# VHH binders against q8c9a2: the designs that were tried, part 1

Every score and structure here is a prediction.

Target 1, 239 residues: q8c9a2
Amino acid sequence: PPEETLSLWKGEQARLKARVVDRDTEAWQRDPSFSGLQKVGGVDVSFVKGDSVRACASLVVLSYPELKVVYEDSRMVGLKAPYVSGFLAFREVPFLVELVQRLQEKEPDLMPQVVLVDGNGVLHQRGFGVACHLGVLTELPCIGVAKKLLQVDGLENNALHKEKIVLLQAGGDTFPLIGSSGTVLGMALRSHDHSTKPLYVSVGHRISLEVAVRLTHHCCRFRIPEPIRQADIRSREYI
Below, numbering starts at 1 at the first letter of every chain, in headers, positions and changes, except where a header shows other numbers; Kabat numbers aren't used for antibody chains.
F, E and O stand for the ipSAE by ESMFold2-Fast, ESMFold2 and OpenDDE, each averaged over both directions (binder to target, target to binder). V2 = 0.75 x the mean of E and O + 0.25 x the DockQ between their complexes.
[cut] stands for letters that were removed.

## First folded at step 1 (VHH)

Design A1 (framework vhh_ozoralizumab_d1)
Fold by ESMFold2-Fast, scan of step 1:
Structure A1 (fold): chain B 239 residues (1-239), chain A 125 residues (1-125)
Amino acid sequence: as target 1 above (239 residues)
Amino acid sequence: EVQLVESGGGLVQPGGSLRLSCAASGFTFSDYYMYWVRQAPGKGLEWVSEISSSGDYTKYPDSVKGRFTISRDNAKNTLYLQMNSLRPEDTAVYYCAKDLGYYDSSEYWYAFDYRGQGTLVTVSS
């Protein structure tokens, strides 16, 4: 996109980033067993193979702690914004917000109390990833869950990082992702005993990193947390 | 240049019917999903129907399901919306869209590049 468009997007990210709340705001978040948490959401966008424009956006709501799907919504979408590193949210978020608004209109009693997002939150080049963007636009607690390390603020997938991964012995084990600035940007989480590849968890909105990591782990029956996994399955089946 | 031209709007009594048309040009119409979206006076945009490139798949929100039918004629590059059992709350400007814009819960953001000028539907007695 032209420099003028990138300047507008950076300004928009900065304005919305000021609204990010990186602490617990809900009573259920302060409870060790998440008492009062009944509905967890997951969102995903799946692309048609060989097509960067057409994709399927999906939103699911799962009961907690059973992780049973109680709501699903998928739609084919045309992605109008060009892909630029660090601005993926400008392509995906409009359709994710629309799915949340459709849920609010159709089944308000099934609105999730937190949404797990396949992507990054504050662990981002400008501290404002797709989970932050979705969170501030919907005012829902959001958690970013990424499958690969985003190499920002001095974080590198180097030999030292790989050595730290080896030290994650069991599901639930973590280590912090500390940037060169000294900021804790997220946590590497071994989500399952049967998977050595960690997840990278970061705050999206209205949740602390500690609670985000703990809830993400409790949602993992497999390597990928169930809210994200179910959204991905539905996106792929819909295509 | 992508062009979308809507027509067929008008004034109708509650319970009445209207058929909207959208003439598309400037792109390979048969390769794209198409949408109808609407904007009521003083409100944000609302998605009301979508149709796959082949026409084999359609989807509607509960607010219009069973009353509206989206269809397309790929040979004529034309999209249609059949609206039955119209209600006062269906009053809006209706837009044919190739790419949907998006909503902010606190502010509406206009992000459409490929939508038409719209056609006004008024449902009143």
Scores: ipSAE 0.000, ipTM 0.116, lowest interface PAE 15.6, mean pLDDT 81

Design A10 (framework vhh_7xy4_2)
Fold by ESMFold2-Fast, scan of step 1:
Structure A10 (fold): chain B 239 residues (1-239), chain A 126 residues (1-126)
Amino acid sequence: as target 1 above (239 residues)
Amino acid sequence: QLQLVESGGGLVQPGGSLRLSCAASGFTVSDNYMAWVRQPHGKGLEYIATIYSGGDSTYYSDSVKGRFTISRDNAKNTLYLQMNSLKPEDTAMYYCAKEGLEWDYLDSSGYEFDYKGQGTQVTVSS
């Protein structure tokens, strides 16, 4: 295996992790109704089934609170780095950053005020997932939203966890994901009255966990938040 | 104990062709994601061609698209790379690689690189 490469990647994650801000930095984040929030972004990378190299990266911008798509950009990309557990960001982030840079060049007035990322933020083996990586490199507020529980710091998708999921009765219900270290790494969120599978929300950058969870819920017309859902639909249809 | 043995490399002139073979043992090629990767002297590893276990999906890097073809022979448990219109920049050590699915594909969006063989050298020079 690539032990020297993994060492370099761990070093880069540690260096960039020091720049993560896990608190609210914008006025709209401190408002109960998110007054002043007008643009929410979503990013996703979709792969051709069975193909670890060929993918489509997509970025969308939605109006808020209407959740109407006002910008979209999709690109076929070839992923150079192999998938390695805990280092997915090194495959995807360069292309996501490029999409953000293209938006800045083409339609700067449509730059999102926050980006929802299909992946983890601080809920990660080294506290630095793809949402943190994207956030630090772009300086945009970012929220990690994962469809499956990343089992780190003693978190397990075991019987106790499944019992807590059953207790989530309505859309908006949550429970904290507390690691063995005692750290709150994220929240399990029931995104919809009719969805029994929770989302796992964690801080990416420049947003508090409370605001990240609340905004994620307000973006959910279905199980998956609309910014991520629209990015996913567009990347799949572009393939 | 899983083994991949590459062969078929050599010296060829620009515009020439070579066919690389990868003989697998200890696992079945048709059950696995397979790739050809290369490493030029002093440079990083580059994925150049990938084939899904069913042969339904193939990927080629932009540098080889239209010139290289990845294929497999399930009866011989062997992976192939047909290389046409070779260029000096194709000079590299070529490796056959087995990629494994670590997690649910739709959630993880990728595969762990499991093994690669000892390689076969391709040199394109006049």
Scores: ipSAE 0.000, ipTM 0.120, lowest interface PAE 12.2, mean pLDDT 80

Design A11 (framework vhh_7xy4_2; at its last look DockQ between E and O 0.03; V2 from the best seeds 0.00; counts 0 for: pae E 8.5 > 2, placed apart)
Fold by ESMFold2-Fast, scan of step 1:
Structure A11 (fold): chain B 239 residues (1-239), chain A 123 residues (1-123)
Amino acid sequence: as target 1 above (239 residues)
Amino acid sequence: QLQLVESGGGLVQPGGSLRLSCAASGFTFSEYAMAWVRQPHGKGLEYIATISESGDYTYYSDSVKGRFTISRDNAKNTLYLQMNSLKPEDTAMYYCAASDWYEGYSPTAYDYKGQGTQVTVSS
């Protein structure tokens, strides 16, 4: 893309980043058992193999703590923005916002109280990943959950990092992802006892890192949290 | 190298039962969600069941719910499919399947499948 377009996208990310709230704002977030949390959302975008333009965007809402699907919506989408590392949200977020708006119109009583996003939140080159972008535009609490470490601010998937992963003994065990700046960007989380491959959890919007990690862990029946897993299944079935 | 070896297939009469096994090697079995998929002669792959890494969570296709049970023994690196109340429509080559990432309902999304074991339900 032109330098002018990248400059505009960086400016937009900086402007919206100022609106990110990285602390708990809801009463249910302060409760050890998440009392009052009834609905958790998940979003995912699945691509048609070999096609950089056509994809399927999906939104699901699950009951909590049962993790049963109570709402689903999938749409084929044409991605207009080119893929550029660190600017994935400009391709995907408009369609995810549309799915949330449709839910608000059709079934407002099923609006999720938090959304888990397959991607990063503040753990990002400019501190503003897809989970932050979605959260700021929808004003919903959002959590970024990534399957691979994004290597930013001095974070590396090096021998030291791999040693820390080995020390994660049980589901729920974590270690912080601390950048060279001294900022805690996210947490590596062992999602359950039978998976040694961690998830990388970071704040999207209106939630603390501690609550984001704890809720993500409670949503894991498989390695991948159920809200994200169910969104992915629906996206792939729809394609 | 990841290997999956299915066994336990055979000829059975309608209403009968079979138990399929899948022996896994070349990877840490307990870290993978596993699936059973099948392919009738001359047809596409059909999803049957998925089981979580721990074995605590299972999902089934509507065509086999209540008749088939997926299970695993992580100590033995073995996946099982208990098939009850078999019907002629269950006749197919049965594959166990694994993916490092995918744990869903698409039989073509699994990266690894074994050679299969044939199940024939006929009178």
Scores: ipSAE 0.297, ipTM 0.669, lowest interface PAE 4.0, mean pLDDT 88
Fold by OpenDDE, look of step 2:
Structure A11 (fold): chain B 239 residues (1-239), chain A 123 residues (1-123)
Amino acid sequence: as target 1 above (239 residues)
Amino acid sequence: QLQLVESGGGLVQPGGSLRLSCAASGFTFSEYAMAWVRQPHGKGLEYIATISESGDYTYYSDSVKGRFTISRDNAKNTLYLQMNSLKPEDTAMYYCAASDWYEGYSPTAYDYKGQGTQVTVSS
């Protein structure tokens, strides 16, 4: 994309970043058992192999703690923005917002109380990843869950990082992702006992890192938390 | 058309050395962690060594630690295993395997595996 476009996007990210809330805002978040949490959402975008334009965007809502799908919406979309590292939100988030809006209109009682996003939150080049972007635009609590480490602020997937991963012994184990700035940007999380590859959890919006990590872990029957896993499966099956 | 082709196996006396090679093709070699696994006759697969995508991290099973060295050349799409101080218990079919290193400790958790090369250590 033109440099002008990137400049505009950076400005937009900065503008929206000011709206990010990185603390708990919901009553259920303060409950150790999340007793007030009844619905969790997951979103994903799947691409047609060899096609950079056509994709399927999916939103699923699951009951909590049963993690049963109670709502599904998948739709083919024509992507308008190219992929640029650090600007994924401009490629995917508009369609995800539309899905959330559709749900609000169609079945408002099935709106999720929190959305897990395949991607990063504040763990981002400019501290405003796709989970932040979706959260701010929808005003929903959002969690960023990445499958690979985004190497920003001095974070590296180097030998030291790998050694830390090896020290994760059981599901629920974590270590903090601390940038060179000294800021905690997220947590590496071992999903469960049978998965050694960690997830990288970061705050999207209206949720603390602690709650984000705990909830993500509780949503994991496999390595990938169920809301995201279901969204991924359904979006891929759709195309 | 993904392929892993192991070579370098053979018969050696105890205390001897061998160097195994694995030629990779049909996939992006540099994006995969690589491992060596072995299968003694009549036994199951055993993990012995893993190397990260860039080679910046290596891991060895206790059975081979200090004796074996895993390395790679991404420019040549080749994986190596230098085996020193070989023992009779090292006798096995050796396989090159490609996977995510995070799952590399399980011999069954590999996306790709070659045909193997036989290593026999005997006096």
Scores: ipSAE 0.013, ipTM 0.330, lowest interface PAE 8.3, mean pLDDT 90
Fold by ESMFold2, look of step 2:
Structure A11 (fold): chain B 239 residues (1-239), chain A 123 residues (1-123)
Amino acid sequence: as target 1 above (239 residues)
Amino acid sequence: QLQLVESGGGLVQPGGSLRLSCAASGFTFSEYAMAWVRQPHGKGLEYIATISESGDYTYYSDSVKGRFTISRDNAKNTLYLQMNSLKPEDTAMYYCAASDWYEGYSPTAYDYKGQGTQVTVSS
């Protein structure tokens, strides 16, 4: 893309990043049992294999704590924006925002109180991943949940990291992902007693890291939290 | 490398029972959700059942719900399918499949699949 476009995107990303709230803002978040939480959302964007233009964007809403799907919306979308490393969310997030808008119009009573996003939040090259981006644009609490470690700020999937994973003993166990700057960027989470492949949880918007990790754990019937798993299933089956 | 070997198929009368096994090797079995899928001769793949990594959650297709039971033994790296009240329409090649996430509604969404074991239900 032109140098002017990249400069504008950097400026817009900085403005949006300033709007991120990395603390609890909802009453249910402060309750030890998440009393008041009834609807958890999940989103996914899956690309047609070998096709950088066609993708399926999905939004699901699950009841909490039952984790049953109560709403789903999937649609094929065309990506017209240029690919730029570190700005991928500019290509994808508008379609996720559209799905949230469609939910508001079609079934506003099913609006989720928090959205789990397949991808990173503040654990990102510029501290502003897809979960942050979606959260700021929708003003919904958002959690980033990644299946693989994003190697930024000195975080590496090396022998030391693997040793820390081995030390996770039970479902719910975590260790902090501390960057070379000394900032806690997220938590590695063991989602259940027998899973040795952790999840990497980071704040998106309007939630503390502690609450994000705890809710993510409580949403895991499989290694992958149910809201993200259900969105992923719909996207893959749709295409 | 990942290897899945199904066994326990055979010929059985309607109303009978069979127990299928799937031996897994070459990967950390407990990290994978497991499923059974089947393919009747000349037909597409049909999802049967899925079990979570720990074994705590199971899901079944409507065609087998109440008759089949999926289970796993993570200490022995083995997946099982107990099939009761068998019907002629259960005749198919049965495959076990693995994924490191649950994708239980699509038989083609699993990362790995074995070579299968034949189940034939006839009088």
Scores: ipSAE 0.012, ipTM 0.397, lowest interface PAE 8.5, mean pLDDT 84
ESMFold2 (binder alone), look of step 2: mean pLDDT 80; pTM 0.816

Design A12 (framework vhh_8emy_2)
Fold by ESMFold2-Fast, scan of step 1:
Structure A12 (fold): chain B 239 residues (1-239), chain A 125 residues (1-125)
Amino acid sequence: as target 1 above (239 residues)
Amino acid sequence: QVQLQESGGGLVQPGSSLRLSCAASGFTFSDYWMHWVRQAPGKGPEWVSSISSDSSYINYATSVKGRFSISRDNPSKTLYLQMNSLRPEDSAVYYCAKDTYYEDSGEYFYGMDVRGQGTQVTVSS
């Protein structure tokens, strides 16, 4: 992309990043059993094989704690912005925001109280991943959940990191992802007793890291949290 | 420990072609998206092209689309950029970059973590 476009995206990202709230804002977040939490959302973007432009964006809403799908919406999208490392959200987030707006218009009573995003939040090269971007634009609590370690701020999927993964013995076990700067960027989470591959959880917006990790774990019937898993299934089936 | 070594740059006249290479070591090359980024003196970095771990997804900046071609050879751990119809505005140091995120077949990626030392391309008449 043009240098002018990159400069605008960097400026916009910096402005939006200043609006990220990395603390609990809702009463249900302060309750150890999440009393008052009734609806959790999940979003995913699936790409058409061999096509960097065409994708399917999906949003689902699940009841909590039953994790049953109560709303789904999928649509084919043309990714208009080119891929630029560190700016993935500029390609995907407009379509995710659109899905949230459609839900607000059609079924406002089904609006989720938190959204799990297949991607990173503050654990990001510029501290502002897709979960942060979506959260700031929608003002919904958002959690970033990544399947692979984003290697930023000195974090590496090296032998030491792999040793820490081996020490995660049971579902719910975690270790912090501490950058070279000393900042805690997220948590590695063993999501299930039967899964040895951890999830990488980071704050998106209006939620603390502790609550984000605990809720992500409680949403895992399998390795992938059910909100994200159901969104992924629907986007793939729609293609 | 991750090492990226670019080569193939030089001084050429407008309309010429060059092929850049990037030799990778210290990581499982076939697991990562790879990128080409360039930086002209006094200007910020500009993304040029990206290729997925299995070459099924390829992207180009609009300024180079139709003239440049990215490819990779996983067995030899090498990334390539074929540059045709070079213009003075293509003059820059070209960097090979490893994506920050592993890719399993069908998974998306984001970010760049490591770049090499660069190779200078100068297009001048």
Scores: ipSAE 0.000, ipTM 0.189, lowest interface PAE 11.6, mean pLDDT 82

Design A13 (framework vhh_8emy_2)
Fold by ESMFold2-Fast, scan of step 1:
Structure A13 (fold): chain B 239 residues (1-239), chain A 124 residues (1-124)
Amino acid sequence: as target 1 above (239 residues)
Amino acid sequence: QVQLQESGGGLVQPGSSLRLSCAASGFTFDDYAMHWVRQAPGKGPEWVSSISGSGESTNYATSVKGRFSISRDNPSKTLYLQMNSLRPEDSAVYYCARDFGEYWSGDYTHFDYRGQGTQVTVSS
């Protein structure tokens, strides 16, 4: 795209980023056992192998703490990059927002109180990942959960980082991801006793990092949190 | 030590094809989205194309869509740009650039690492 178009898009992102709230806003977030939390959402987008255009976007809602699916919605989407964006993460957000809007119309009582997103939140070069974008547009608490370390602000998947991973001995163990700027951008989390590869958790919107990490851990029956895992299964099966 | 080395440029006539290559070393190639960016004399850099770490998602500038094709061979740690139906306006130094991670950052004016470039000249 023209530099003028990209400049306008970056301006819009900066405006939306200013609306991110990186603190707890809900009563259930302040409770050690998350008393009052009944519904947790998960979203994912799966691509057709070898096809950059066709994908399936899925939204699931799980009961908490049982983590049983109570709602699911999937749809095929065409991922034509708008001339103003061209961004992989941001190409997905309009379709995820649409799934949330459909849920509000069909089953408003099943609206999730928080959404786990397969991707990053504030742990991003511009501090505004897909979980932040979805959160700001829907005003839902959102958590970014990534399977690989995004190497920004001096963070590297180097020998020191790998040594810290080895020291994560049990499910729930964490270490902070501190950028060269001195900012805590996220947490590396050992999600399960049987999973040696950590998850990288960061704030999306309307939640603190501490609560985001603790809730993500409580949603892990396997390496990947159940809300994200169920969304991924549905999107892949729909293809 | 991260290194990106472009090659495949040259002088060609309008309507010709060229394939550019970018050899990467010093990092886990498939963990990073990659970009092609070009700069013509006296002009600012222009983003051309991007590809995700897995190769499953691609994007193109409007000016090259339908003519250029980006791809990658992760086992050989090489990024490619197949350029068809070349026009004089495509003349520029083409740079390979690494995004900040597997995710597409969207900041085409700032890259983690950029190569030294390869010159493409389209003229008769």
Scores: ipSAE 0.000, ipTM 0.135, lowest interface PAE 15.7, mean pLDDT 82

Design A14 (framework vhh_8emy_2)
Fold by ESMFold2-Fast, scan of step 1:
Structure A14 (fold): chain B 239 residues (1-239), chain A 124 residues (1-124)
Amino acid sequence: as target 1 above (239 residues)
Amino acid sequence: QVQLQESGGGLVQPGSSLRLSCAASGFTFSSYDMHWVRQAPGKGPEWVSSISTGGDYTNYATSVKGRFSISRDNPSKTLYLQMNSLRPEDSAVYYCAKGYDSESWFDEYYFDYRGQGTQVTVSS
């Protein structure tokens, strides 16, 4: 995009970033067993292999703690905004917001109490990833869950990082992702006893990092948390 | 090995037109989205335009919308950028890029530059 568009997008991210709440706001979040949590959402966007413009956006709602799918919605989308590193949310968030709005209109009693997003939250070049953007626009608690380390603020997938991964012995083990600025951007989480590749969890909106990590772990029957895994399956099946 | 070779640049006057070409080899051209990216001296890379595998969808940066047209010819494995009403601020090296082969939209790198690019200079 032209410098003017990037300037507007950076301004929008800065304005919306000021609205991010990185603390627990719900009663169920303060409970060790998440008592009162009944519905967890997951969102994902999948591309047709070799096609970076046409995609399928999906939203699922799962019961908690059973992790049974109780709602699904998918649609083909044409990504109108260009891909620019650090501005992915401008491509995808409008469609994710639309899916949340459709759920609110069709089945308001199934609205999720938290949404796991396949992507980053505050672990981002400007501290405002897709999970933050979705959370601020919908006012839903959101957690960013990424499969690969976003290398920002001095974070690198280097030898030291890989040594820390080796020290993750069991599912639930974590280590913090601390940028060169001294900011805790997220946590590396070993999601499963038999998965050595960690997830990278960061705050999206209205949830603390501690609760985000703990809930993400409790949603993992496989390496990828069930809300995100089911959204991915639905989007791929819809294509 | 993916290879992309850009051509068609040159020195032109403001208001002129140029057509850039990108010849692709080493991959199944018709299976990938294609992109044009430019880089002016002293600036970072700027995305210009994208086209889907079949040409069904196109996107343009706001600065070039209405002036540039992206197209592709899958049988000849060639990507084009028709540039009309050129302005001094369009001066840059233009690069052709192959779309990303990942199903995950959260992957950081969406395309890969190949070759030296083609220089466009718009000056009086």
Scores: ipSAE 0.006, ipTM 0.144, lowest interface PAE 10.5, mean pLDDT 82

Design A15 (framework vhh_8emy_2)
Fold by ESMFold2-Fast, scan of step 1:
Structure A15 (fold): chain B 239 residues (1-239), chain A 125 residues (1-125)
Amino acid sequence: as target 1 above (239 residues)
Amino acid sequence: QVQLQESGGGLVQPGSSLRLSCAASGFTFSEYYMHWVRQAPGKGPEWVSSINSDSGSTNYATSVKGRFSISRDNPSKTLYLQMNSLRPEDSAVYYCATESYDYGGDWYPGEFDIRGQGTQVTVSS
């Protein structure tokens, strides 16, 4: 992309980032057992290998605490925006917003109270990842859940980081991801007793990091949280 | 058919410099972001640097900032990595890549589309 387009996208991220709320806004978030939480959403985008344009975007809604799928929607999508490192959300978010709007129109009573996003929130080159972008545009609480460490602000998947992962002994164990700036960007979370590969959880919108981590853990029957896992299965199967 | 061929690696002393090259073919090179990714034995791939289509934007991993410079020559379809002040921890096979897939997340080093054979860089006495 031309430099003017990249400058525009950076300005857009900075402008939207100012709207991110990184604190709890809902009563159910302040309850130890999440009393009042009934619907949890998950979104995922699956890519066709060797094709940067064609993908499948999926949205699911699960009951909580049962984690049973009560709504699903998948679409093959043509990614209009070109791929640019750190600007992936400009390609994916329009389609995720469309899926949320379709849910609002078709089954408004099934709207999720929070959405787990396969990707990063504030743990991002400019502090504004896909979970932040989706959250700000939909005004839904959003949590970023990444399967790999995004190496920003001095965070590296180096030997020291791998040593910290070994020290995560049980499901629910965490360690903070502290950037060179001294900011806590997210948490590494061992999601399950049977999984040694951690998740990287960060705030998207309208939720605190503590609640985001705790809810993510409670949604994990496997390594990947059920809302994201079900969205991933559906997007991959739809392809 | 996308093809990428890396070259320029070798055995050097700490503090030395090397320039890596990547010859691209089979696609419109001038329209694509390009990346350098490295992999040390027994470790996963680590992103090193990226450059946009017209060289207007470059990015670097924190561990190489100030020491490495990425550049490209669109007419010759070649990507370069100038590596200065090399350290033992820079020892790895270096690959160039044209795409990153992270399935809904922001980009990650481990999911680049690596098509070339790589070029070995060893920094030791």
Scores: ipSAE 0.000, ipTM 0.138, lowest interface PAE 11.0, mean pLDDT 83

Design A16 (framework vhh_8emy_2)
Fold by ESMFold2-Fast, scan of step 1:
Structure A16 (fold): chain B 239 residues (1-239), chain A 125 residues (1-125)
Amino acid sequence: as target 1 above (239 residues)
Amino acid sequence: QVQLQESGGGLVQPGSSLRLSCAASGFTFSDYAMHWVRQAPGKGPEWVSSISYDSSDINYATSVKGRFSISRDNPSKTLYLQMNSLRPEDSAVYYCAREGYSDLYEFWSGTFDYRGQGTQVTVSS
């Protein structure tokens, strides 16, 4: 994209980043069993094979703790902004916001109390990933859940990192992702006893890292948390 | 440069009708979905309606469904909002927005820096 467009995007990320709340704001977040949490959302975007423009965006709402789908919405979308590393949100967030808006319109009683996002939150080149962007624009608590380590602030998927993964013995085991700056950017989480590949969890908005990790683990019946897994299934089936 | 110019607002009594227009320039109007968004004093922006590039997909906010009708004329590059049975709670500045990174992002960020000033609708006796 033109340099002037990238400059505008960086400016908007910096401005909106100031609005990110990285602490618990809801009563259910402070409860050990998440008492009061009834609805958890998940969002995902799936691409048409061989097509960088056409994709399917999906939003699901699951009951908690049963993790049963109570709402689903999928839409074919044209991605007009190009993919640029660190600016994924500018491609996807407008369509994710539209799905949240449609839910508010059609079934306001089914609005999720938190949304799990297939992507990063504060674990990002500029500390403002897609989960932060969606959270700030919708004012919903959001959690970033990534399947691969984003290598920022000195974090590398190197031999030392692999050794730490080996020490994750059981579902629920974690280790912190500490940048060269000394900042805890997220947590590596072994999501299930039968999966050795960790998830990388980071704060999106209006939730603490501890609660984000704990809730993500409780949503994992498989490696991928059920809200994200169900959104992915629906977006892929819709294509 | 992308330009959107709203018109047709005014002061009307409850139960009245108004038709809003949005004239688009600086882009290929027929390639983009379009939205109507409103903002009342002291409140955040509220999405009102959307229409796809070919009018095959039309959506409305629950608060206006059955009373408002969105339409477009691609040859004249104009977006319309027909508002019937107006209520005091419909009073707001109405903006049109192009779907896409800049315009939809601006809608949800609440900045509206790259848009016109909208058209004021006041429903009052």
Scores: ipSAE 0.000, ipTM 0.128, lowest interface PAE 14.4, mean pLDDT 82

